# Designs tried in a protein design chat: VHH binders against 2-(3-amino-3-carboxypropyl)histidine synthase (dph2). Part 27

Target 1, 340 residues: 2-(3-amino-3-carboxypropyl)histidine synthase (dph2), of Methanocaldococcus jannaschii (q57907)
Amino acid sequence: MLFKTIFYQKLQKKVTTLFNLETERVIREIENLNKNNPKVIFQAPEGLKLKVEKEIEKIKQYFKQKNINIEIYLWGNTCFGACDLIDNHVKNLNVDLIIHYGHEKLSYANPEIKTLFIPAYHIFNKDEEEKILNDIKNFIEKHKSGGKKVAIATTIQYKKLLKDFNPSIILGCRGEVKEGDVILFVGTGRFHPLMIAYKYQKEVFIYNPLSKCFDKISEEEINKFIKKRILAISKLLLNKPKKVGVVLSTKKGQCRKRVFDEIIKLLEENDVNYLPILVDNISPDILFYDVDCYIIVACPRIVLDDYILYKKPIYTPEEFKLFLKNSFKYKFDEIKEDDF
Key: E = the ipSAE of ESMFold2; O = the ipSAE of OpenDDE; V2 = 0.75 times the mean of E and O plus 0.25 times the DockQ between their complexes.

## First folded at step 17 (VHH; framework vhh_7n9e_1)

Design t5 (from r4 with S31Y; at its last look DockQ between E and O 0.68; V2 from the best seeds 0.00; counts 0 for: grease 24.22 > 24.2)
Fold by OpenDDE, look of step 17:
Structure t5 (fold): chain B 340 residues (1-340), chain A 119 residues (1-119)
Amino acid sequence: as target 1 above (340 residues)
Amino acid sequence: DVQLVESGGGLVQAGGSLRLSCAASGFTFSYYAMYWGRQAPGKGREWVSGINTGGYSTAYASSVKGRFTISRDNAKNTLYLQMNNLKPEDTALYYCAREYRQPDWKDYWGQGTQVTVSS
């Protein structure tokens, strides 16, 4: 009992990492396999891979000291989210456990291999935590005094810190916010708050827990974004596509088969020729087919963030529907549970 | 490749001033929130100051509020920290950092510049 405590204490003191990788939890999960020479694969987002590599070394050392053999691999390809599961890729390897960093399990994406999800919570010191929480509290109180209810939204890495605010967890491709007069998004970047702002037709305030600064998504910014996409759609009206590539992702959390079938049906009904394409990772270099444009049936962020990188126009399913309906009322595309 | 290079540190007497700079490259600087941190010997990392993308919102740790000023020049891809009325307790390695975002989770920090305040 004493040796375990000292080892865990030593492991905790050296973790100067920005993220809680829950080393002990991972070790326990491996131990609970109760298997000789278990095969474990570690999957992590690009920014966490080097940190996870260090964790793997610690874990190897731990089991070595216990004279337990373990077979470990680091997944060298993508980890864009909990939608990007690798169970189908490793079926032939008889893997016992996958450790997936940076996300929580999605209800509509079920791995066939036992997978432990480590959300990789951001680690703040006490002073930073106090500041962040106080800043948010003050924001809430300020609006409350004006008779407004504030709804809090955040991303997974801050879920634990903000637990007392009962936050809505936002994904890059989907987000539901609880009822409120004002929405405060706590996190980094602008994609999530922009998505929320459009979806709910509200200005979204932003608090960045790293910079500890406030910002907002303005109506102007939303309109600018919509105008750009409407312009893209309008080009289809000017030059109707003769042939359309319809790209479906095979990633479990992005394989929106129902949406795909709906789009195919619409194309057939409108006598539009199409090429159905299945891909794991969608990228500009793999879309070189003789079509006029592509409908991307996957994460909407592929279109919304990276459309400029593609040689031919790419559209979300919702955007292309607008073209077919001759509508200019923009609809933001998001992944829904019933898309699968 | 993303690079953050700090400069402007040195030895200064208590009550003195220093101006730190962080030169950023390898990414669109104006799209990211930035912040300064510091690490004193034997202590953990401490957040010092932050600034939003447009530079119109700033924040400070209580220990440096009223003495330090964060700013940025997006045209020059440079982050600044003006430090006035320096105290011995401000002695630390100061580093600039860029916010990380999903889905890549890439966090970037500079190597830091040493600030030493003598009594």
Scores: ipSAE 0.917, ipTM 0.974, lowest interface PAE 0.4, mean pLDDT 93
Fold by ESMFold2, look of step 17:
Structure t5 (fold): chain B 340 residues (1-340), chain A 119 residues (1-119)
Amino acid sequence: as target 1 above (340 residues)
Amino acid sequence: DVQLVESGGGLVQAGGSLRLSCAASGFTFSYYAMYWGRQAPGKGREWVSGINTGGYSTAYASSVKGRFTISRDNAKNTLYLQMNNLKPEDTALYYCAREYRQPDWKDYWGQGTQVTVSS
C-alpha cells in the first residue's frame, strides 16, 4: 500500500523532538579534511541515534552526488556526556574526524582525534519559542519588581534559545551559576536544581520548557535528600568497613586520578584495606568483589541516582571524607578541573 | 518497553467535547512530566498542554486555554486531555509525549489519536 506507507513515513518524521544537527557545518568540516575517502565516526546520546542515522544517509547522498567517497561509521555504544570520548577506543582505525552530538567540549577532556562538537539544540516552533521566552521574561519582571535579580541556569539543549538571558550552562557533573538573588533553572529533572539550591543557599525555581510548567525546590525536599545520604554515611560509622573497593572510571572526563590517589592515601592512613578497581562503565553487574562498600571516583550521579541498584553500599569521594572526618556537613561531590 | 497509547479521538460537531486518554507503560509514570501535542493536516506540530510529575502544575497553549484541561492519574499511569467547546481548527492528530532528560535524551511519543471537528 503505497499511499499508507508514504503517509506513515511523513507522520512518523513529524511526531518526534527536533534537534539542530547542523548538517551544513558537518559537511563543511568533512570537506575541509581534503582527503580521499576520509574516515568519519558519528557519536550521539542514545535518544539521538535514530536521528543521526537519518543524518548519515543525507550526508552520504550529498557526497555521492559530488563523486566523493567517504567512510562513515556510527558509534554503537552509549554516549552520556562530553566526558565520554571515544578517541582512545578507535585509535587503530586511522579515523580522521569524530562528530560528537549533544555536548560541548570540556576543558578537562581533550580529544586526541579531531572532534567536532555539535550541541544539538532543541528546535521549538515559533509559538512554543514565544511562550517559553515570555514565561521567563514575566518571571524575571515579577521578581525584579520585588527587588530580586534572577539568575538563569539551563542545559546545553536550550542554550541558543535562552542566549539573551545570559544563562549559566549546567554540566552533568558540575554546576556553576552566575550571580542572582534567586535562580531559575530552565530544564528537566530535579537533581541539578536541588544541588544548586543547596550549594548556593538560594531559592531555586524550575521552568520545564517541554511541559512549560513552573515549579520550585523546597527546603524540605533538600533536607530529605541530604538525610538519606547522611544516613548511608552513618551506617559506615556503625559498621566500619574492613575492606573498601575504590573504583576509578577510565573515561577521560571522569578519570579523577588526583581524587583517587587522595582516597587511597586516606585509606592507608586509617589502616583500611582496599581493592583498587579500574573500569570504563560502572554498573552493578561488574562490582561483585568481597568488599564492604565502594567509593566511586567517577561522575557523582552514579552514586546519587543509582545507589539503590547496587548490592553493596556505594559512596562518593566527598561522602567517604565525611565519614573519616566524622562530619555531617554534607557536601556534594563535583568534577573539577584540578581533580585529574 | 516504553509505550504511550492514545485513545478517545473521533468525529465530533463544533461545540462538542471529547476526552483523550494516554495509557503509559514500561516506565515509572509519576517520575516524568508529560505533555500533549497536535498536528493538523498541512501544518507543523503544535504544543497543546503540559503537566508536571505530581499533576499540580499545568500549562496551556493560548489557542486552547479555558477550553482544554490536562490531568493525570498516577495510580493508573494515564494522562488525560478534556477538550470542550471544540472548533474546526482543533482538527488534528493528537499525541502524548514524555519529557526527555539528560543523559540519554530519550523522548517518547505516542502514535496519536485523530480528532476531527466538523462545522
Scores: ipSAE 0.808, ipTM 0.943, lowest interface PAE 0.6, mean pLDDT 88
ESMFold2 (binder alone), look of step 17: mean pLDDT 85; pTM 0.864

## First folded at step 18 (VHH; framework vhh_7n9e_1)

Design v1 (from q5 with S53E; at its last look DockQ between E and O 0.58; V2 from the best seeds 0.79)
Fold by ESMFold2, look of step 18:
Structure v1 (fold): chain B 340 residues (1-340), chain A 119 residues (1-119)
Amino acid sequence: as target 1 above (340 residues)
Amino acid sequence: DVQLVESGGGLVQAGGSLRLSCAASGFTFSSYAMYWGRQAPGKGREWVSGINEGGYSTAYASSVKGRFTISRDNAKNTLYLQMNNLKPEDTALYYCAREYRQPDWKDYWGQGTQVTVSS
């Protein structure tokens, strides 16, 4: 039967260009170095690495056809955000240019090596783009008819698509949102909209551009998250720590030295023993010291996403301050310009 | 490892129905929004339908609205697409996909299941 033959030997091809890696711009920036055999490092989030591998192959072929020598390297370690600047790791390699995919430059993290940030905007086909924009326009009009101003927040992948809505871009571990009666978060995942709903005490809706579904952050969801962190803090009140590890990340976008110094001063003022710890990459396997808990002075997502992976309790600086104040008014930790 | 395996495709006559399944493994299925896409021979990919984490919010491309129904069973880690009143223009390789997220940007999709509509 032809039906069985068709399904047995069906062509398995899916051609997609999900993200704009701006090949021409990357090539132009490499050419503009005006150097023989320039040394270039490509850095990307884990999910973009295979796409960037293919991008590197295209760029290598371009320069080979022009008989131009170039040294290209892929940074093999994980890139968690714009705060993961690799300058210090590769300083001894005389690198001419770093291509950093998936992010924009942070105001508080300045690279020492010339770095080209490629946002890797999501490419939607025409029908998808029209649906997304129409869905958002209808949402805004519905609330405007009810006397409500809608503020739009999104992430870097959708910045270009949504430019006409003047969105707030959630960058790094910081969520600044423009004024509105209602907030629409356009993106994936629930952490950022939850944080925004709590921070601003406003209704936060979600539009997911991939599923194209609307949703809303509920009070129950917020309360569940906050309760988990308050309970962790309450355990310190019941069994006060005798010794704490205070961990500072040396990554440029996470090295919040001023916050670290503040925490140390508070521990000394309260006669709490501590071990100051410097690390490059914070992970469960490197925190094996004889302490009752750790205070993680880095990106707050390390604590909020990963706390269950650690054998000892971990806290953000803001969470530990709540313990010292005997306070239950939770405050999300955020990276700010004056933390450094 | 994250895996998405589609099934339920086949050859059907115009006006007929098919039910596609997508078996998910290697991640917490109930925590992610999911969607179906399709790719006709020689054409680009087309978004078909999406569903939120809890399964209570759904969306459809205008070309399939009223004929297709997306659903999920979070207890069985399975995504479904019920396709009714099929048309020849619905002929395509249908694939399920899991949303990517910050910070890792990992997108996942299955190899697909072929749907061929004759008339």
Scores: ipSAE 0.800, ipTM 0.940, lowest interface PAE 0.8, mean pLDDT 87
Fold by OpenDDE, look of step 18:
Structure v1 (fold): chain B 340 residues (1-340), chain A 119 residues (1-119)
Amino acid sequence: as target 1 above (340 residues)
Amino acid sequence: DVQLVESGGGLVQAGGSLRLSCAASGFTFSSYAMYWGRQAPGKGREWVSGINEGGYSTAYASSVKGRFTISRDNAKNTLYLQMNNLKPEDTALYYCAREYRQPDWKDYWGQGTQVTVSS
């Protein structure tokens, strides 16, 4: 017991990463397999891959010292979220365990292979933790004094830090936030807070735990975003597509088959020709077909964040529905449990 | 490739001033929040100052508040840290860093520039 503890402590001290990769938990999970020569695959987002590589080395050393053989692989392709599971890709390898970093399990994405999810919580020092928590507390109190309730939303990497605030965790492309008069999004980037602002039509403030800066989603920012997408949709009104590519992702958490079928039905009802396309990863390079535009039945962020990278216009299912209905009331596309 | 290159460090006497620069390339600089950190010998990484994408919101560690000023020029893809009234305890390797985001989780920081404050 003492040797294990010392070894784990030594391993933790060498962690130069900003993220808790829960090395001990991973090791325990592998040990609990009670198999000779277990096969374990490590899957991580792009930014965590090198850090996970180092973890793999530590884990290999641990088992080597115990004279236990393990077969380990690093998943070399993408990991965009808990929606991007690899269980179907590795069925032929008789994998015993998948270690998935950076996310929590989604209710609508169930791996068929045993999968351990490691959230990869951000590691702050004590001073930073104190500052972040105090900043948020002060923000809440300020609004409370004004008779406003603040709802807190965050992403997975900050869940542990913010546990006392009972935050809503934004998972994937779904933005569900608890009730409040104002929303404070604690995290990085502007996609989630923008989406939330539009969805709930409430004031959305941002606290970035890395920069420690406050910000706010402005009406102008919302309008700018919506105008761009409405303009994109309007182009379809000017030039009705003759043929549409309908792209369905095979990723387990993005394979929205019900949505796909709905879209196909709508196209048929409106006498629009279509090309159904199945893909794992959606990228500009693979969409080269002789169509006027694409409907992306996958993560809506593919459209909303990366539309400029594509040679042809790409639309979310909701956006294309707006075109078909001749409506300009924009609706954000979200992955829902019943989409599958 | 994303690059962050710090400059402007050096040896300075207590009470002196330095201005650090961080040249950014390989990404849309104006779309990311940035921050400065430092690491003193034998100590862990410490957050120093942060700035939002537009540069209108800033934050400082209590230890440097009132002495340091963070700024950015988005047209030049450059982050700055004006350090005034430097103290020996400010001696550290200073690095600039870009925020990481989902889904890529890519955290970038520079190699750093050494700041040494003599008593």
Scores: ipSAE 0.919, ipTM 0.975, lowest interface PAE 0.4, mean pLDDT 93
ESMFold2 (binder alone), look of step 18: mean pLDDT 89; pTM 0.898

Design v2 (from q5 with S53E Y108K; at its last look DockQ between E and O 0.68; V2 from the best seeds 0.81)
Fold by OpenDDE, look of step 18:
Structure v2 (fold): chain B 340 residues (1-340), chain A 119 residues (1-119)
Amino acid sequence: as target 1 above (340 residues)
Amino acid sequence: DVQLVESGGGLVQAGGSLRLSCAASGFTFSSYAMYWGRQAPGKGREWVSGINEGGYSTAYASSVKGRFTISRDNAKNTLYLQMNNLKPEDTALYYCAREYRQPDWKDKWGQGTQVTVSS
């Protein structure tokens, strides 16, 4: 017991990463397999891969010192979220455990292989923690004094830090926020706060815990985004597609088969020819078919963030439905539990 | 490849001034919030100042507030830190950093530029 504690303490002191990779928890989980020569696969988003590689080395060293043989792999392909599970890809390798970094388990994405999810919480020093918490507290108090209730939303890496604020956790493309008059999104990027602003039609402020800056989603920003997508949809109204590629992802958390079937039915009802396409990873280089446009039945962000990278117009299922219904009331596509 | 290269550090007397620059490449600079950090000898990394994507929102650590000014030129892909009234306790390796986002989790910081303030 003492040797384990000393080793863990030494490992913690050498942590050069911004993220808590929970080394001890991972080791314990491997030990709990009670298997000779366990086979463990590590999966991480692109920005964490090198850090996870270093973590693997530590883990290897730990087991080596104990004269325990372990077979370890780093997953070399993409990890876009907890929706991007690899259990089906490694089914033939008799894997005992998957360590998945950077996310929490999704209710609608169940791995068939034992999977440990490591959220990879951001590690702040005490001064930064204090500043962040005080900034948020002051923000809340300011609005409260004005008779407004603030709802807090954040991403997984800040969940632990913000626990006392009872935040809504934005998982994947899901934008569910608790009730409030004003929403404060604590995190980075603008996709989630923009989506939330449009969805709830409330003021959405942003606090970036890295830069420590406040910001706000403006009406102009929302309108600009919506106008661009409406314009894209309107092009279909002007020139009805003769043939549509319908792309379904095979990723567990993105394989929205019910949505796919609904889209196919709508296309048939409207006498639109279609090509059904199954893919694991969606990218511009794999969509080269003789179609007028694509409906991407996967993560909505593929369309919303990366549409400019594609040679042909790409649409979310919701966007294409707007075309078919001749509607201009934009609706953000979201992955739902009943989509599968 | 994402790169951040700091410059402008050096030796300065207490009360002096320096202007640090961070040249960014390999990503859309104007789309990311940026921040400065520093690491003094024998101490951990500390956050110094941050700026949002558009440059209209800024934040400072209490220890540097009123003395340091963060700014950015998105057309030049450059982040700046104007440091005035420098103190010996400001001696550190200063580094610029880009925010990381989901889904890629790609954090990036430069190698840093040394600032030494003599008493």
Scores: ipSAE 0.900, ipTM 0.971, lowest interface PAE 0.4, mean pLDDT 93
Fold by ESMFold2, look of step 18:
Structure v2 (fold): chain B 340 residues (1-340), chain A 119 residues (1-119)
Amino acid sequence: as target 1 above (340 residues)
Amino acid sequence: DVQLVESGGGLVQAGGSLRLSCAASGFTFSSYAMYWGRQAPGKGREWVSGINEGGYSTAYASSVKGRFTISRDNAKNTLYLQMNNLKPEDTALYYCAREYRQPDWKDKWGQGTQVTVSS
């Protein structure tokens, strides 16, 4: 039993160092505040919180050794992405600096409190790095030999590793990719590559840097996904809703007020009753109202990943617009600068 | 919650074989890519092999390619590593891992199973 406990503790320490939390940079930015007893809040995605707890202990020790007072808090709620800014929640606390892990600043989500974004790049050992880079180079050369230009898309934790490939970085629920004949998505999960394949009508391959496996988004899996959502929209066409819940997220990077107002206007113009609902975090347990369905004005992944968990059907704003237009040309909802 | 439990390690002679298993629970196993890693005493972690969600795409470190075979049985929620023609340098604690994803960044690793290869 004791050996298992010791090995578990060692394994946790090893996994904790998988991401570069840029400790020295964080310390430097706190010092540069040039303030007595600065107040700093640390914010991170759920899976990074224990690693950030350890990071906080290192930083506390550094300032204690320097005989410098510092007030540090960890933001305890879930951080879902770069869109999840907390400055409105802590405005009355006179916070001097927020450390936001795992993301970059979004162009359309401006914090009111000074915020340092730490991407938390994944640290690969040399052998892994060499394999990943060679796998991608070989993929590019193979397609180049066939006359195809490869565009690389990835997520923030792999940005530094892939810098020489000039990748498109997928930020939030927005899948903008640079020009290419074929797209290689370097990352985990199938949502983003599927969305990109549909949006650009191009071949999308996947390279998973953790498993180091290649894969491809098939036309069948695209069609199956789109058919499922079209069928959900068709239910509205057959049975027009009498009352609709319209849910707006108050998170700065998701508070698409213009989209919300547009949906309300469309409901009023079509004589559909509605309940406007403001929430910070959207979950099944808080949507219990007497409505026929919900339109979720927030991150589209809430609808597309979690719809099965809700007691009432949920739709994106773009899906609702398709219902009103009686259109079967599916369009993925995305967060855009003009949405706010 | 999410749990990964390795088994099948032990002491083997050089040239021998072992089959490692990783029992998964607490998540939809078939939806995640998986991989094996190993750590020799006093050394850093080494990625060994990976496999995609459906089990049809695999990858191997050059040090084990041709000798090790990764596989998965999605009906049994189990990941496997068949290890043939074992060498003393394969001696390590072997652990399975589930990929992390956005937005939660949650990774999961097993506690590992010891493989010791003697001459």
Scores: ipSAE 0.801, ipTM 0.941, lowest interface PAE 0.8, mean pLDDT 87
ESMFold2 (binder alone), look of step 18: mean pLDDT 84; pTM 0.853

Design v3 (from q5 with S53E Y108S; at its last look DockQ between E and O 0.65; V2 from the best seeds 0.80)
Fold by OpenDDE, look of step 18:
Structure v3 (fold): chain B 340 residues (1-340), chain A 119 residues (1-119)
Amino acid sequence: as target 1 above (340 residues)
Amino acid sequence: DVQLVESGGGLVQAGGSLRLSCAASGFTFSSYAMYWGRQAPGKGREWVSGINEGGYSTAYASSVKGRFTISRDNAKNTLYLQMNNLKPEDTALYYCAREYRQPDWKDSWGQGTQVTVSS
């Protein structure tokens, strides 16, 4: 027991990473398999892959010292979220355990192979933690003094740090926030706060825990985004598509079959020809068909973030529905539990 | 590939000034918040200053507030740190860093530039 503790402590001191990869928890989970020569696959987002590689080396060393054989693989393909599970891809390999880094399990994406989810919480030093927490507290108090309730939203990597604020955790492409007069999004990027601002029609402030800067989603920013998408939709009104590619992702957390079927039905009802396409990963290079546009039945961010990379116009299911209904009231597409 | 290259470090006497630069490439610089960190000998990494995408919001560690100024030129893809009234305790390897985002989780920082402040 003492030797295990010393080894784990030594391994922790060398962690030069910004993220807690919970090495001990991973090792315990592997040990709990109680199997000779267990087969374990590690899956991680692109930015974590090299760090996970180092973890794999530590884990290999640990088991080697114990004279326990283990078969380990690093998943070399994408990991866009907890929606991007690999259980179906590795079904033929008789895998005993998958370690999935950077996310929590989604309720609508269930792996068939035992999967351990490691959130990869950001590791701040004590001074940074104190600063971040004080900044947020001050923000809350400032608004409270004005008679406003602040709702906190964040992403998984900051969940542990912000636990005392009872934050809403933004998972995947779904933005659900608890009740408040104003919303403070704690995190990086602008996609989630923008989406939340539009969805709830409330003031959304941003606190970036890395830069330690405050910001705000402006009406101008919202309008600019919406105008661009409305313009894209309006092009369909001017030139009705003759043939539409309807792309369904096979990723468990993105395979929105009910939405797909709904879209197909709408196309048929409107006498629009269509090509149904099944893919795992959606990318510009695989969409080269003789169609006028594509409806992407997968993660909405593929359309919203990367539409400029595609040669043909791409639309979310909600956007295309607006076209069919001749409506200009924009609605953000979100993955829902009943989409499957 | 994301690249961050720091420059402008050197030896300076206490009370002196330095201006650090960070040249960014391989990503849309104007779309990312940036920050400076430093690492003194025998100490861990510490956050120094941060700036938002547009450059209109800034933050500073208490130890450097009033002495350091962070800025950026998005047209030149460059991050700056003006350091005034330097102290021996400011001696460290200074590095610039880009925020990481979901879904890629790519954290990026440069190799750093050495700042040494003599008493």
Scores: ipSAE 0.903, ipTM 0.970, lowest interface PAE 0.4, mean pLDDT 93
Fold by ESMFold2, look of step 18:
Structure v3 (fold): chain B 340 residues (1-340), chain A 119 residues (1-119)
Amino acid sequence: as target 1 above (340 residues)
Amino acid sequence: DVQLVESGGGLVQAGGSLRLSCAASGFTFSSYAMYWGRQAPGKGREWVSGINEGGYSTAYASSVKGRFTISRDNAKNTLYLQMNNLKPEDTALYYCAREYRQPDWKDSWGQGTQVTVSS
């Protein structure tokens, strides 16, 4: 009896895909190459890779049925965003098309190989969609009746769902938000709304479309985060570094050469020895040099999310500038178009 | 490795109660919003209830509001769903899920626990 119960439970389990991978669009773009045996690379964030593996199998079967030869590869390394373009890694492979999942093209990071961006929008069922949209509409109306205009910010996976609200799309390393008296962040995680609340000095509310809960970024939460980073900076003030590793990412959307050059000049002006380091993917195991700390010129989230994983202290360029100014007025680092 | 293990399901008569548990490991439980979903035979996934990181903000599907209560114990890395006044239409495989986030897009859910409500 127990065996039948366990088997019955397992047999009835159904897990559907959360994301629209736009299979028909991908197939059409491959067909439009009009090439003999085209070479195509599929690139995706870690959490999408298994879903993209299944997508590849569907696409292979489609072209097999049409008796069309195609050479398909999955990019096995991590993909952290639209800034993570692989052109330089595969230049010698004569690749005809890259399929880049989970992101939109960045205006300041232009692929040299033809690239199709598939946003992989979250698929909500009808009841969920209606609840989410009504919750947001009610929030907006409540504030409008109090004389407050609400600005909506979200991330790429919810862009389609929220299109009628004209949302600002947060790009991971940049938090530009349209004008409003109050900001509602629609998304997951507290980093983006915290950064926005600090940057704009405005009330930031959260609507999590997965839990469907409202929340608010508190002043205490902001102060706790800022204090933690200020304490990290104060360690530099107490023990001035003798040698600093300055790390520049070569990823097209993160290679902020102007910021890197600025940091080098500041180090020279302050008589701080340094080692300039170029890397593609920044991780704890590749930063093993004899330095007192690193300045990471890349996506700021590498420092702010992962600093505990590193054996040496790591800092953003803006944090290093605060050290040099002996300042306690924290400023978030952001990637800007003129940084390159 | 993220691991979510549900328990507490079973057979119950209409009007009865069950408490589901979800034991979490492999991540900082208190840092993530969580939710319960269910899947009835021949149906797609249905969102049931959600809860924020700190446990003070909750939400419910209209079909369960007033009957189900979501909660969490961050010290024990456990998510709960108290289900009261159960109805035959609540029969489903219940699973807990952790929110996905940028940049990795990693969605995580357990294999589920069966709840069967008889008349």
Scores: ipSAE 0.803, ipTM 0.943, lowest interface PAE 0.8, mean pLDDT 87
ESMFold2 (binder alone), look of step 18: mean pLDDT 84; pTM 0.853

